# Designs tried in a protein design chat: VHH binders against F-box/kelch-repeat protein At1g67480. Part 10

Target 1, 376 residues: F-box/kelch-repeat protein At1g67480, of Arabidopsis thaliana (Mouse-ear cress) (q9cag8)
Amino acid sequence: MQAFALSGKKRIVNHGMCFSKGNLDLGSRLSENFMDDPLIPGLPDDVAKQCLALVPRARFPSMGSVCKKWRFVVQSKEFITVRRLAGMLEEWLYVLTMNAGGKDNRWEVMDCLGQKLSSLPPMPGPAKTGFKVVVVDGKLLVIAGCCMINGSLVASADVYQYDTCLNSWSRLADLEVARYDFACAEVNGHVYVVGGHGVDGESLSSAEVYDPETCTWTFIESLRRPRWGCFASAFNGKLYVMGGRSNFTIGNSKLLDVYNTQCGSWHGSKNGLTMVTAHVEVGKKLFCIDWKNHRKMSVFNAEDETWEVVALPLSGSSRAGFQFGKLSGKLLLFSSQEETGQCTLLYDPDASPGTQWKTSEIKLSGSCVCSVTITA

## First folded at step 1 (VHH)

Design x01 (framework vhh_vobarilizumab_d1)
Fold by ESMFold2-Fast, scan of step 1:
Structure x01 (fold): chain B 376 residues (1-376), chain A 120 residues (1-120)
Amino acid sequence: as target 1 above (376 residues)
Amino acid sequence: EVQLVESGGGLVQPGGSLRLSCAASGFTFSSYAMAWYRQAPGKGRELVAGIYSGGSTSYADSVKGRFTISRDNAKNTLYLQMNSLRPEDTAVYYCARDLFGWLSPEYDYWGQGTLVTVSS
């Protein structure tokens, strides 16, 4: 069996490196003369960074166009820290919506008050399903999935990054194994992908981790059992994988597979949830809407591994489609039902009991496919 | 509103063939994965075959190479072509809607089923 040795590719692509690592590598490789250039003439760089931090986030792409040194600054982790200290951090909600017809995907952006800002430039590459979206290092990653070619589903390994500070897309290193319908989460600055379906539709036990600093995917210890249709959440440096199936003879699994990122090992329990239609993490809690019970949320507390139930303020017996958003420490629930159409509900976990749910004024241009929150 | 109506079952001899059909209504058929399940006497429901909205298929090991799942989105119809039938294939066959039907045989939109009897 030579397939892995021949197909494994750890090369950084020739058309450029990822923005986060590419900028660090470029900075490290530049001449001393470049490093002597001040950010702002007449000011020490630390003071200049403090001045730049006061600029509204919407102007970051313009700032990045001034020169390479400013571009490095606005993309840096240090700049997020400087902006935090200045009280200038902005939380924006990114929502992928789909119009009728199924191929008109659009990323729309909203501020912390739910006001519409802008749309992202079109994502490069073919339209895909079964992909996953994650935020790492202030960047939006769209990972893998499958596309239709001549009426057949083809698994993909391609990875695209949107840089919110530059308003631009780039291509990152491909996954080692093409996959769709897999679990994905960010843990301590690294992106984990686990399981799914492979090229021939086979169930996968393999897992990979992406390091933004090296711009490479590396295999980690595989799951004990192949798993697809599963989902992941991250708490306290650990990756929690729930749901999905191993094969046709094993039904819905309450198996909880936990990966310890420090030790590099998996352990399992039976304290997971069988299947969800939507999930989101807030603080130390995982909020899930059960696939079979669409009138309640199941809430997992990662500290003691206990579950509790929160009722949804929805009427009728028809199944609702759900997607979560997170904004300003609150949950947004994008709901669609046959009778009511699309509505947005707001859940405040810190509100007084019985007053946690409100109707939100947020209106999407289409149906919600997924959402992420990025703070910069 | 969501309705799934199976047909095509019957009595067949070992080695014979049958084609099952499932007529779907009340939802956008082309947007959903569809599945066939079966329930043999005295056993729970077992996933037999599935087809994603894009056409990708998946099969239980016991039927792989013998059964073929297909769909006609223009007719809102799901099919199961069953070849080389064995007595062990005797079951009520159910059509199911949704991507999540693979993972939970509970609270799917199910049809009423069609009986397939394979006997010598």
Scores: ipSAE 0.000, ipTM 0.213, lowest interface PAE 16.7, mean pLDDT 77

Design x02 (framework vhh_surovatamig_d1)
Fold by ESMFold2-Fast, scan of step 1:
Structure x02 (fold): chain B 376 residues (1-376), chain A 123 residues (1-123)
Amino acid sequence: as target 1 above (376 residues)
Amino acid sequence: EVQLVESGGGLVQPGGSLRLSCAASGFTFSSYWMSWVRQAPGKGLEWVATISGSGGSTDYVDSVKGRFTISRDNAKKSLYLQMNSLRAEDTAVYYCAKGSPEEFLKWLSGDYRGQGTLVTVSS
């Protein structure tokens, strides 16, 4: 299981921070006189945190190198709150790109103006596909997936976390059930995984939730019908699962399964989409590129469960390699086509009709595999 | 330009097995859905199987479900079709194809597919 780093002085030093068993030695180092010294000599810790909150985000790794107490301040959920109150929060775009050779993947980081900042260290573990990425508590999680062995897909339960303050990857608790091509979303600070394919390629109905405070995965009520190739979105404390199919029931389903995180129960309707190539949440809406129609976006409004269609300002011919991003309340559409190369479009939902689409100055170094936005 | 080179075809007895391979180049292989399509003698082009860029989501024509398995190796830029319990009706030229069924018109025109590999199921 996961373990907390403890101070030994009636405090949990890293409450809400999760370490694999391989990181237990970090806890022993953190327990030394860590809590005895002030953050800044001559200042109360609350005032010191306010001073540290004014430092630009790009300097967090340098701040973390000053001492262990500063490192744990900048990693904390409390520090994000202090920075929000100070008006210092920064929104950065993280894009996983694949080069033209299709062999090398890396994470690239851009600021709110689309200017390149850095690249992350390489992801640990064996190369996988069918994995999902999510952000929780300002940290990037890469969950599960599969490896190909002699024409067979082998499901993984591995979970990795990237911490911007340490500029490093760590391993979290494994899923209870190895899975790939599953649905994943964050709801109220917890990460949900639903369905997918399991170890024997079977369709899964099981679902699990990750609690960053306990560093554990726990089963929740299973879906009535197993499904894989599905996707998820979160609105108003609820998890919306759409799409996919089952080996037991032929064909794609428009079934929409909604999980209420407060009462812990599923309910269903037939108001979902069958399959999408890309999806992203912006505000209270879910934007989808239907796998059958690359000329339009299907947009779901979670408040009234209605769908609308938004035209794409692109050629009517079929295109592949669409992926979404979001930045500053706007939608980014990353497009990759052999002859035209990389192109990024910007959709502003608040712009006047007929002016929502514009070209973006953001240029990726390769094809977008996926993207996340992290505010800290 | 899209380049796809199939291999692994041949003569096989009914009930036998065969594995087809496809080497891809000229595009970012892992970013695209890939398919196998076939053309039996005197018949039109038929979609057989599709696999997502991630390698996990697959779909098959009903006649091959449970017998054929599509797979990919993104590091090797290769697509595979494992064919088991072969029947005389599976005799066809098999093509590796870029995209999913929505690209069928591209496949019909010879775009986004290779030159094919012949599979003959006969006693």
Scores: ipSAE 0.000, ipTM 0.114, lowest interface PAE 19.3, mean pLDDT 79

Design x03 (framework vhh_8h63_2)
Fold by ESMFold2-Fast, scan of step 1:
Structure x03 (fold): chain B 376 residues (1-376), chain A 121 residues (1-121)
Amino acid sequence: as target 1 above (376 residues)
Amino acid sequence: ELQLVESGGGLVQAGGSLTVSCAASGRTFSSYAMGWSRQAPGKERELVAGITSGGSTYYADTVKGRFTISRDNAKNTLYLQMNSLKPEDTAMYYCAADFTLYGSWLPSDYWGQGTQVTVSG
């Protein structure tokens, strides 16, 4: 599908900033002003960026307040590259936590050792469910979802971005199609959304891709079959979509739909999972907790497309609410069991057999709704 | 142990709307997948709608596009908004915790007492 020309919701972009059509001239002037002034007086900009890259991540909001040029640098994906080359990248865990009463949902931040750092400012817009979160270019996106209005479920197309360097929320371009309970993943710097339920609760086969450079959503080839409650992971420039259903009856189980981002086409197999309670990607593996069986993980190896099973070291007869996190190449399993309360387990896939599971010192203040890891 | 109490049933004319509610108490509501089933006289209980702890929803073909399931974890309450009601929707409606992937219910001690919905034709 060549949907970029067909979408009708284009934005004008200048140096990674999104402008409405009316702001094109202003954006050009802003870019010209950036060229006139050095980042640091007496230094070439490339050397100045190397110096700024040595500053601890916690100081980025303060650095962004110095001037417009430093703000632009700190927000750029180029800055992440400079910090990587300097060995200064910091991996932080962001967890959306719900209190026991469900009345207070907050994003909390932890460092690579699991120590609590801060909370994010409140997310704009109405409280929603069925939304998805993803990280692209060091920024957290919260996409779509649904809310109840006058007794009716209303699907949303709105997209919010949290900038970890400025500690602030902003609104991005809306999706072309409002949706909830859809699959979402980042592939090679682009964000894909697939399926879900639409405005009338219908099952969707449509899919869209977000380009951060153009700040626009574009339709891609639709799925062969509509699906909702599905999830996605990204491996080797391909988008893997698993789980979900087209209807409530038996059928469409174990479908694996794979989108090749280079060719722009879908291919399918029956080597996927049905519905899962939680999933996370680490390296070239996808870890899933099956909806029916909470005592083991199903692990997908994207290189050979094989499945293995890993036992969970959880005692107790009660059903658990599970969510994953990842930190330092390891899995965090957040669980909320009736008898044991909240606990966090750590799984190291590279550890010797029989020593892969450990108790984590990370303790959430409430139940985990979702989590993301941001490296900057 | 989780306790469930359904409410909001009643008599409604064909084409009308009704919202039934399920109040949960005792244990952690937000950790459970929740659903609505119904049983008409002389028929087996059927699953009509389900919602996961993460908010993903399921609907039986007979109610899809007419019924909407939602949850309020702050109030420990599950809702079923029923629009365009038909005489065939007449049943006792039950709230339940936990259900299977294939739309089949597992036996559960977390079934509620039910709320009667009667649609006149």
Scores: ipSAE 0.000, ipTM 0.237, lowest interface PAE 14.1, mean pLDDT 77

Design x04 (framework vhh_7b2m_4)
Fold by ESMFold2-Fast, scan of step 1:
Structure x04 (fold): chain B 376 residues (1-376), chain A 120 residues (1-120)
Amino acid sequence: as target 1 above (376 residues)
Amino acid sequence: EVQLVESGGGLVQAGGSLRLSCAASGSIFSINAVGWYRQAPGKQRVVVASITSGGSTKYSNSVKGRFTISRDNAKNTVYLQMNSLKPEDTAVYYCAAHLTFGGYLWEDYWGQGTQVTVSS
């Protein structure tokens, strides 16, 4: 248990979990004998954890309500390891949808077969745009963004976390620099944010990394050039940043900025894409839809740094909004067309050539804003 | 971050009217200035009309009094109402969104264009 001072808040770290010390004293926690009592009477704790690992994921909130020891077990990243070894991991798709009225954004949850399970509680704070979502240690993070207040664009540094075991939102440490339209990805258990627009709408070169074990954001080496409207993907301990613009260069650039997390340095090439409408990482490949050409996917292979093109099986006008999902090693393409309404396509990269695309049974309640997959 | 899609083009007789729409997908449309541009075959692209985030409008002399630009920030859409169309108005019409700060252009996004053909 280590206590940190964090933006006026003290946090306690336990097995990579961050806890705010609100309305609980340390004495009352210690008096509950967390370390002395068995998880299940008559069983060693390791055997008890194996038994708990066999419980369906949908029951995790109920398990967490049984006692504090079970809550700590179910919330731990080590429990994900136990469930993996037991073959009990479940992959759920979380989709943020915008209702037909355009006012309410809601998170809905689907299982690996595309069956609707639940909706998340409403996010705290004001409605924002230009935010990014990411998953780390089985938890959903919603990071930063901006809102319009009295005719002014206000950049945010707020970070919120959804915990599937508690079925609740909590606030994490704020970013060091408020930003929107930045790049974000998880690399080896850490969350990276790069670039974007700052408080005065300026283009940012700064970058920060979040460590779930310390519950802190730390600056890393800045980009050589500011960059906004960019996106990021992670491969083999490296962060790949593509797209967007810089105030030092008029027009879109094919710059690829790669951060090596082991040596802590950036290097660049011109083997990237300009701007994309949607992107998703599956295995060692990055699938992108160019913002100008919505009839093809550009696919990046991180192993050899080559690009290939895959045709989309969509006919009709280019008035389609596209977003990706990922489920069971396959791509979901969410499309909202003026003529056809909502539809979902499934792309299986492991299928025989010419049979990769199929219609998906998944039906969204509205237009897809973004999606994440959480395995626990 | 703004993606633009134009619609409403087509074939119309001289003296007729068309309404073009420019729909934005993206989160910061309401702070962007938006312009309509046109390009006839073999000619350079020229400005037609523009509207600021605050609603101030400007028009080229060739369309002033005939065309009206407007915006609906709730729908993330900019419109160009074209009245009293002439054969010389025949062109591909483009929508562009501009973000400026401190007098510098920070971003510009262009639509794919929509064809307007005015027959005599």
Scores: ipSAE 0.000, ipTM 0.163, lowest interface PAE 14.9, mean pLDDT 78

Design x05 (framework vhh_6fv0_2)
Fold by ESMFold2-Fast, scan of step 1:
Structure x05 (fold): chain B 376 residues (1-376), chain A 122 residues (1-122)
Amino acid sequence: as target 1 above (376 residues)
Amino acid sequence: QVQLQESGGGLVQPGGSLRLSCAASGFTFSSYAMYWVRQAPEKGLEWVSTISGSGGSTYYKDSVKGRFTVSRDNAKNTLYLQMNSLKPEDAAQYYCAKDRYFLGSTWEFDYRGQGTQVTVSS
């Protein structure tokens, strides 16, 4: 496993705790500090948390800088629950954009109205491709991928977390197996990674799950067939893996692999989709764009495993590539065509037939690589 | 800029052999899996063969297995397809291809030029 050895990445584990950079002490010290002092003098902590929950999200980094006990509060998943009950949750769109030179990747942030807020601090580590992004417990995870080192493709096991409340990056436990072009989704608070390419481009059938409570990756049952270039979506406690290639069903494979997280087993069907260039989940539906035909979206309903087709409002003979965003229950389609003028399309699945499509005024600073929506 | 140039096609009788070549430039050839795909007149593009970056793993369409052999020379940045026992149904335009991982699609083939034509006729 030369690429794994070269990564220099080691797990730090202490009874399920897994911070690679000595962050273990911070949690202990924050807990001790929390025991001695009230959050706000003269108020019970529950009432204090309700008062803090009324602060606009944009002020959370400043709030976290006041003292260690406030920092602990704003970064906790409990705080998201308190804010939800207070009606203060804010939905922000995070878009990773690449400039025309292909060298500068930057996370841009927009509010629920599409207004630009800020850029994130630079991602740690070397620039990578074939990585996946996912949101768990209100935090953005950037997982694995590959990079070119001395003319060789090196698979990574690195996992980085962006905390939206602290506006800072940290490193989590590495994957058990370095991988790129794998499937990734969050299911019931846990992050699943499936398949991909490993060392020297080997096709993988292995799968792993991350538990944020224990900060550990654990192997789950492997796929029956290796699979790379696939993608995943999560519905009703199940992980749906589609697209990509299998060594047994290469080219036009409609293989759908479904993992049941409760019983820990895979089952397969031929009710999947081939040649997907972009996908996004809204409610209980998965929206996909076919590589061969960008004039249609294929829409999967996970409840009955049926497909429907939605026509794109495209004119002329030119084929345009798209990447998805999701904001306020609506789909954003970011065009990959630079020369035609970047036109962002907006699709409202709840609008009456014939009124679902309109043009969005949202403009990206570069080409959309991927996007996530974080509510906190 | 990624460039792929196919050669070696031609006219052969059924049962004959041809060796196709693909000259690659503009990327680190040894780091990428490569593909042979073909398109017969008035038919869709179909996958024929895959070879891993190191050359250690090869995969074939069932109808060509045992007749076709894919190989690569990473020192020469060249991909090969040795075709034996050619059948009329193998007649097609043949393309070499590379996946474009940084565009986020695993089924996107980056093929260049007009390919190389294979005709099988008595």
Scores: ipSAE 0.000, ipTM 0.160, lowest interface PAE 17.5, mean pLDDT 77

